# Ledger of designs, part 36: VH-VL binders against q9m1h8

Target 1, 233 residues: q9m1h8
Amino acid sequence: MEETMAEEGCCENVESTFDDGTNCISKTEDTGGIESKRFYLARTTAFEMLRDRGYEVNEAELSLTLSEFRSVFGEKPELERLRICVPLRSDPKKKILVVFMGTEPITVKSVRALHIQISNNVGLHAMILVLQSKMNHFAQKALTTFPFTVETFPIEDLLVNITKHIQQPKIEILNKEEKEQLLRKHALEDKQLPYLQEKDSFVRYYGLKKKQVVKITYSKEPVGDFVTYRCII
Short names: E, the ipSAE of ESMFold2; O, the ipSAE of OpenDDE; V2, 0.75 times the mean of E and O plus 0.25 times the DockQ between their complexes.

## First folded at step 17 (VH-VL; framework fv_ecleralimab)

Design N4 (at its last look DockQ between E and O 0.65; V2 from the best seeds 0.66)
Fold by OpenDDE, look of step 17:
Structure N4 (fold): chain C 233 residues (1-233), chain A 120 residues (1-120), chain B 107 residues (1-107)
Amino acid sequence: as target 1 above (233 residues)
Amino acid sequence: EVQLVESGGGLVKPGGSLRLSCAASGFTFSYAWMHWVRQAPGKGLEWVGRIKSKTEGGTTDYAAPVKGRFTISRDDSKNTLYLQMNSLKTEDTAVYYCARDYEYWYFDYWGQGTLVTVSS
Amino acid sequence: SYELTQPLSVSVALGQTARITCSGDNIGSKYVHWYQQKPGQAPVLVIYDDSDRPSGIPERFSGSNSGNTATLTISRAQAGDEADYYCQVWDSSSDYVFGGGTKLTVL
């Protein structure tokens, strides 16, 4: 009666180390390495944001690696070289400029100097300033002297793309026709739509303006897709 | 600078036809919703109709009094808006304004208007 | 059809504040726009989206909208403010609707 010892096969739990690419920036990275990484992240997010706003963005800029970025711009990038100028897909005559500001306090003088520098740019209809320092009230007021809308983003807000969160709903911006159809379909007035505030990080990322409507689609398995509409106030 | 310039107004008999034009400049015409608004002598403003941008379907809508008689069209290559008016009535006597609706449902720019007089 | 009601006329003394009303059912749920028309001229947008001012419009022009009444306010009235004023809305059933207009007289 040969007792066949059943060899219990040890299922080695292959701990799939999800290498969450949150490489802990080791404290020993040269100050230049940290700075270049910050600009890389912010610039990449800015391109993504511009794409999502309907601007014409080269896919090569979106796929640029940190190593490639450093190869092109160096460890201490010149701020002027980091500038992004892209046309709107729907209207190529309209261009947006992204300007990266230095670590120095932003003054009225700094804003005026920038205004002079960009005065020769034809077709600018918007500008984004990426800030590394606080802007004083006077400098903010000086931004209103531009002939187009100027948005400001702390660089910290661009280090992570808020839309890449795994649980984010699909967002679609309605055009004027689609908004009109929505209101007619539901017999709604413009102010009867649920609101999003202009200060919302999502609203800022997409550059949404007052009275624009967004379609938000939530996908929940197994229940399916839920659609909601929000108007910017 | 945004400019709208109407033309083609004049005297016409009842039952007659007239075509108005509006030449647009200073903006990307092809993206604008364009409107006709009229004002009878000594009366208020009355919306006549609109044409949407081609990118948003290019559809037209008309006020009830002119529906079936008036046709709005556009030539984006010429930056020109048109109003074809058929079967004109004495009640159609008005200054006709071309107006731009570039944002949401208001008229930010107006032409100087052209006078249409329907009289026997 | 959606309708907007305006007073036929409003008078204001020079340097005083004029108020022109525009009434409509639940007009507060809509955006109201205002136009100035001087004699023999085309209308000019003076207020949009209840209270926003186009470039070039003086700060003495302001708008409000709540309930069933929108109001155009002209502070420190000037002789040059004498004009007809029209309110306008978009309505889902009636499309673009104008008020009957208000003649403002500056005394």
Scores: ipSAE 0.772, ipTM 0.955, lowest interface PAE 0.6, mean pLDDT 91
Fold by ESMFold2, look of step 17:
Structure N4 (fold): chain C 233 residues (1-233), chain A 120 residues (1-120), chain B 107 residues (1-107)
Amino acid sequence: as target 1 above (233 residues)
Amino acid sequence: EVQLVESGGGLVKPGGSLRLSCAASGFTFSYAWMHWVRQAPGKGLEWVGRIKSKTEGGTTDYAAPVKGRFTISRDDSKNTLYLQMNSLKTEDTAVYYCARDYEYWYFDYWGQGTLVTVSS
Amino acid sequence: SYELTQPLSVSVALGQTARITCSGDNIGSKYVHWYQQKPGQAPVLVIYDDSDRPSGIPERFSGSNSGNTATLTISRAQAGDEADYYCQVWDSSSDYVFGGGTKLTVL
């Protein structure tokens, strides 16, 4: 089919679009600029997530600028080069892999190919897939055949790191002992804590699982701190 | 594959002592809370006590009938759980199981058990 | 101390559905776990967190928990399901508590 400048142009109108010389300038950039920026933002957020989850992350990766990213990876980065593999700080034998998926539909064949590619990577205990397209039911089922947990994130959810927002409350994750002490102290049973549902982004950011408890501290001046506890469901 | 293997059961007289061991394999032992559960012949399951992971304090808790007489310990370098039983009574006669509490307060893996018989 | 009550025995015809109850005050506020024990064998976890199945447990095992009663349901009962079944909870005051056990007989 024929390509037209009107489809790729930038136009402004309240009823219909047309080009005028004052408001709409033809674009000379290809799509590589926006594509590389999306990968840069998502990859930077992924590094920050991994650091906050307790993985060993090089400070240089956290401070990488968009210009530096484009110098290393180009304006149309090769997805395989974007992968992240870092060890857990508390147990360096355990590694997590982050894989950036393409825009093509994700099928069982795609998942099997990925499984083969990583079969020689010793010490993988978790994987994150950054998605740009829908994953059908059979592909999702195929993820359960990996010998470790696989998480998925739409790339749009990683374009901003929500924990950098200074208006957010302080979040602390309780270990099993701390949860037990909390319940005993207040004579509460496990299901009697309020659930955390509306903050799915925070749950996914930290990789929290069912039955974990978070302590949420709201600092409300001048009244002081308010503390609540929420159980993940 | 997770495996738990108890040993050290046998016949003892009332007032005697016995030490049970549970050898663990197939998982990171140091992360798990470990338990002893017993079953008297023809009776139900009875919780005896537990020891928490060292990183979460390593503390022990016991059921009332055994407090002061039984001591649970662990050696993470040998992946081994222990139960020291002192001042044994005929009521302590049971099969003793070690069990793993990895997630939140249930026993996902059990050993085969070791029989302790307390009789004159 | 917190107590759990189970019937001593339950009978079910081959291929039919068995239901084993576990009663306790406000047991619905706790997560209930179920163990199967065959003669001369160690217990095996069959349900945890009220209704979740460990790997290797067939789908015909299911669980529910509300109010003062938790129920283990075994559909399409097989001869191999004959066993003792124990419920268990964690309680904030009594720690780990087992029910007395229920002997399931498949006729």
Scores: ipSAE 0.553, ipTM 0.862, lowest interface PAE 1.8, mean pLDDT 85
ESMFold2 (binder alone), look of step 17: mean pLDDT 95; pTM 0.962

Design N5 (at its last look DockQ between E and O 0.64; V2 from the best seeds 0.67)
Fold by OpenDDE, look of step 17:
Structure N5 (fold): chain C 233 residues (1-233), chain A 120 residues (1-120), chain B 107 residues (1-107)
Amino acid sequence: as target 1 above (233 residues)
Amino acid sequence: EVQLVESGGGLVKPGGSLRLSCAASGFTFSNAWMHWVRQAPGKGLEWVGRIKSKTEGGTTDYAAPVKGRFTISRDDSKNTLYLQMNSLKTEDTAVYYCARDYEYWYFDYWGQGTLVTVSS
Amino acid sequence: SYELTQPLSVSVALGQTARITCSGDNIGSKYVHWYQQKPGQAPVLVIYDDSDRPSGIPERFSGSNSGNTATLTISRAQAGDEADYYCQVWDSYSDYVFGGGTKLTVL
């Protein structure tokens, strides 16, 4: 009497709930809910960007949830309250200001009003304008009247952090010495390095300038680390 | 405003020594690479040497004609650059300029220079 | 050693365009910088990184660099533009290299 023990193979279907936190903005969110979410995402990305640029950023701002954001700023945030002002880690006397602009067309008048409003801010060495509307040519020209560099970002470019993709390389910005050593080591001229354009989203995110060199390290198992250098042009 | 002011130039005999100073103001001196550039009377510009920022190693480099005879140093606490010149030769006669290299390998600010005359 | 060659002199009529050349092997692969020096004065940076102008430098000054030749262009030459002009590069082997200088005369 051969007892054929039927091995019931319990195929436990481990439903790996990939909680892809891409919460589809359901169409039924109130217009206020959508607006607050946009500002939350953009502001969070702006803090991340500033951190990655070497500014002193409070970790609490980076870990803020949408619910907490709405609790603090409401469903219709006041744009002035959304402003970010943080010092550079390497030079605390240098501060960057992030200003969120309204949905109204940005005019020379708007830029001048902003200039007057921020004129009392001591130690500003840079400013980022987050735009919800197109800036006209005259307004763009008016930005050159600031005593520091002004960068502009469409809010749409800040809704997603371009650096949060799963396989992101390690990025290091070379100092002047490191750049010189790199060029000497390889007997290269400055313009012979592979390049990135200033308009590149990556370049803009990190605030990289012309002639800066970035070291990009790709880690791929089992092959190991691949390093490449790129110069900003 | 960025200012560089050289001093210490003068008349010296061949084989003598002289120390030049450059007082810097209007910028974060400690972050700048600093240079000496010279110009012989009626001649072109000649790079003499440099000193890097302390944060970038503080190393010095010299042009071949002055290597082993000249020494560049800096005192960041005083915002001052120095050029010690030893074993001076007649061909070292020049106006010596202090210059800033704040970005990438060009001189954005210059002092007015100081004249060094090496003569018997 | 890396070398830069400039013409000894260039003449330009008042209100015309002056062009000063700086030649070097594959200079187009380098960034070229230009300095103006008036008699008895220190050099002043007038162009950096081939074509960029420092603050305070008139738009009449422009630069280009390609192949083996960089060019400083001074449009609408003024009497005040009479000076010596030096090109300069950084070289991985020779470090900082100046051209021999060009005397610009405004006629």
Scores: ipSAE 0.789, ipTM 0.955, lowest interface PAE 0.6, mean pLDDT 91
Fold by ESMFold2, look of step 17:
Structure N5 (fold): chain C 233 residues (1-233), chain A 120 residues (1-120), chain B 107 residues (1-107)
Amino acid sequence: as target 1 above (233 residues)
Amino acid sequence: EVQLVESGGGLVKPGGSLRLSCAASGFTFSNAWMHWVRQAPGKGLEWVGRIKSKTEGGTTDYAAPVKGRFTISRDDSKNTLYLQMNSLKTEDTAVYYCARDYEYWYFDYWGQGTLVTVSS
Amino acid sequence: SYELTQPLSVSVALGQTARITCSGDNIGSKYVHWYQQKPGQAPVLVIYDDSDRPSGIPERFSGSNSGNTATLTISRAQAGDEADYYCQVWDSYSDYVFGGGTKLTVL
């Protein structure tokens, strides 16, 4: 029997408008297309996140389309080619590395192998791991042996940039001196600022640490600006 | 490993001057707020003053008993903190500690201290 | 000027639990830090931010802070715990403030 069920139109543009009743069995064959889209979305969100954290990000990476991404990386991208390494704008000697992990379980051996692989990458001050599988407690503990902060994000959490779907207030991170001046000017003690939890998606997006203070400015037309301060707990 | 080593202590007469140094190693000195804390013989700990990191203004603050007499400075190229003490009084007799304030307003590392004795 | 008050001394039997208090007006609104100082040595941080332990400090050291009193608790006291203990806060008006210190004696 001749195979006529794998029509490209059925597997392409399947969202929103397909109602033809055409039988499509290309679900298994389209795994690469779904995977490339997931990497595209996550990688784009990662670039936006790094820009918003103050890293020097090429604007071409922020405006890359899915079609352009697939032209460069294919339908099943090589994970090492997806890595991002960009310098901090305020101190170009400091770099952050974003590593896209595979689907295999992440073990202590995997973490140690990564450590060795990047041990000679001079100037790394932070790293982000984008995960596609669970990381057991021992692997998570092994991350603390790196000489810099290592963050993890499940790829699912990067498929949508949470800041794009909500009107974004102006965000300014206070240094220790600015926090001290704030408390003195208002005669406040450290625990009297409103809190944001460390696990909050906003806190995670900006990479905020415990006891940091963020100044949040809401602009409301025509009534002007409203300012609030939040302390990470 | 973080290390702080004070030097420059000794015997001085009232009204005299003395300069203390604190050599730092094992961390990025320029990012830290640095403090002097003293302890009179048989007494408790007393904050003397601080100097902030240069990126956060590099300004100094002093406890009331030493204000106008003591000056804190830093040389980030030499990883060294200084305390210039003028118009010394017998009440200034103490072990002087160099301390690091890296996070939010506590001292995670201390030097071994240097003894300053002010007596006639 | 903000002040912290500690008892002058506390005694504990070997293996028992010691509690050292640090009293201050509305101290619960501040983060309290604790230092251990053995004779002839520099202070060592043992608790910060009320209850957090630096790396290398055993779990038998714990802290709490509420109302007008913070407490350093040392369970299963050992001879090596004999030392002076100081509490410390940052205050928005008075800056860095230490308690007067407590001499812990392990019997």
Scores: ipSAE 0.579, ipTM 0.870, lowest interface PAE 1.6, mean pLDDT 86
ESMFold2 (binder alone), look of step 17: mean pLDDT 95; pTM 0.960

Design N6 (at its last look DockQ between E and O 0.79; V2 from the best seeds 0.00; counts 0 for: pae E 2.2 > 2)
Fold by ESMFold2, look of step 17:
Structure N6 (fold): chain C 233 residues (1-233), chain A 120 residues (1-120), chain B 107 residues (1-107)
Amino acid sequence: as target 1 above (233 residues)
Amino acid sequence: EVQLVESGGGLVKPGGSLRLSCAASGFTFSNAWMHWVRQAPGKGLEWVGRIKSKTEGGTTDYAAPVKGRFTISRDDSKNTLYLQMNSLKTEDTAVYYCAREYEYWYFDYWGQGTLVTVSS
Amino acid sequence: SYELTQPLSVSVALGQTARITCSGDNIGSKYVHWYQQKPGQAPVLVIYDDSDRPSGIPERFSGSNSGNTATLTISRAQAGDEADYYCQVWDSSSDYVFGGGTKLTVL
């Protein structure tokens, strides 16, 4: 009869987000635990992203712990229960829907089933699909048939909130009037602003569209704030 | 289906006044920047003026030839754009179109226009 | 104020390629938009942001913009393409500016 492995475990110095102060012997639990952790991290990042985009997000969702998440959704959450639907703060009639997709390849049939399923959800103006599988060309084209924009994020891109991992400048999005005033004040034309590419991680995080302008403020003490403007292309 | 329908055109003597209306449907009118563009018979297109959405200030801008004589307004509860034209001149004779601005500074939908004739 | 210049007319044989120019000082720094107007009808947007097509506009319509000249290109010209074509920009000093228009005749 050999002693238990409680003295030495696999939870030391490698799992920065999983720290319960005891030896970790739950290796046989890991696949379900890893799956729920991935959904927890991605869902938390999604809520933070929606808040930062100007949607009304419940503070409880932003502060939810992994343990609390697992008590509500289990170790292998049902994907439909993970969906997020929140209104835009500036126009509460406009809602965004976040859908967590399964591991099955995403086909035209899957996209059309989604379209039908959401047809009675009035006020949707945008949707985000969190993907675990590839999406072929025909499925991608089917997304363009929605009456609103559909973004896709591989779940791996949401496991870390890039705005918290890297120190970054303050980013403010100009509306159309503010952009016009900026250009007129400096006697500039649209293409004369420095560019920020549509594929940039921060552009995708904030959901910025072509021709929008962002004000970037770098706070550097003691010199003071440095302000620059970038146009999305 | 986006639709813009102008009305109120007609014959007016120089110095007179006329009010044009543009009924809008098929989109959220209150979010749109709306324009008047005119075309004298046999001539090209000429921008007249605009009114911004109320959420972005609701302000108006006018082309120099009409500034001080024309006033653009909107009634978001009726989805209607207006052009009040005062002190009309024969040079104001044109078909007047209302147009919707899409995103950054172009017109994606136009009405069919209403003819204004200023003549003695 | 900012001005746009277009040729008064352009002719093209049926099935051939028509090119309509729009000239302005440093027009390449601006986005150019194109409208088609058939006799007795309202203008219709056919190209925006230099080269993008609205839904419903056939791929035969294309655009380019660089330096001092923007060009609307209509490939495989059809009788139904006969119309007036206007270019338009926004300018930080002059706001909305239209070109004088080009009459396209399909022979």
Scores: ipSAE 0.485, ipTM 0.831, lowest interface PAE 2.2, mean pLDDT 85
Fold by OpenDDE, look of step 17:
Structure N6 (fold): chain C 233 residues (1-233), chain A 120 residues (1-120), chain B 107 residues (1-107)
Amino acid sequence: as target 1 above (233 residues)
Amino acid sequence: EVQLVESGGGLVKPGGSLRLSCAASGFTFSNAWMHWVRQAPGKGLEWVGRIKSKTEGGTTDYAAPVKGRFTISRDDSKNTLYLQMNSLKTEDTAVYYCAREYEYWYFDYWGQGTLVTVSS
Amino acid sequence: SYELTQPLSVSVALGQTARITCSGDNIGSKYVHWYQQKPGQAPVLVIYDDSDRPSGIPERFSGSNSGNTATLTISRAQAGDEADYYCQVWDSSSDYVFGGGTKLTVL
């Protein structure tokens, strides 16, 4: 009687404690809890992104906890209350608006309604739409009717700040003078710099435009700092 | 609307001096790199010089033919660009345009120009 | 010094396509900008960064740049397109450089 010891393979639940402050949205959270958490994360990342783009951001918004967020906005936040409107540090007359869209399909009608709603906002020079649904071609075309640049971000792209990864290099955006000096110093033409594509996640995060140059510093112990430059195409 | 309006052109003798002005409006002048470009009668466009924004050092650069004779300056409080021209030569006869540099290294707005005639 | 070469003149029949070239050493590694100048008027930017159009410039205007030659293309030429056209670049050694200009005649 060979007792076939059934080796109960203990699937050790490797609780990968990704101690990264992005607590895995546990599937057991109430639908309202999940929604509020998503908006919290996206809004926080949006503030960080705006700060890094040179906008004036209140540090209180950056340090807001999920609990505090829920206290202010509730478990089912009103999308209009989530809006961010901040001035550019270098030009306080220029403001950017961040709008959180609903889960409903974004239509031309939705875009036009938004356009009417924000038409009274003085000093808007840019807008970011945080999307929870896909935007159709017609709605995308309707965004070009705004008198300023409109960027779109799927909310999923804002749930994690891409710059907070431990291995991320330091990124600095060169001003026009610095770019010119770089090109002169190395006897380079504008298109001879290595490129980053506009669709790159870092390019989008920093809101970089064509022909802007970024300085990327990699710190590698014990070798030290490695610096490279990239031009946006 | 962006506007650039040149003034100060006229007739001057060789060796004389003239100061041109360019009044800017419709944009944040203090952030703009500003240029002078000239065009001799029946000739092409020739870059004369530039002045950078104060935030980017406010430095000036000049084309070789005018270097040491011409000086570009700006008064951001008045939204005005200047071109001081000294030791004028007959070959300096041209319509002088002020132009705004936008983004990188192109001129998106031009004034209507002012005529400088250097003649004996 | 860096130099840009343009043809002195180009003629195009009404409704046809005009092409104005701007040649320079490795100009494809630079961004080329184009200006239209009508008689007695200031230059107007018509193309920047090789192929981008300012607001208000008709889609008939297009640009390309590769190798040693940039090209301004004006499709469906109109009488109002008769002007001088200048290419311009920035060069790390020569700063801002204009081409000699091309007179476009619409026939």
Scores: ipSAE 0.801, ipTM 0.960, lowest interface PAE 0.6, mean pLDDT 91
ESMFold2 (binder alone), look of step 17: mean pLDDT 94; pTM 0.956

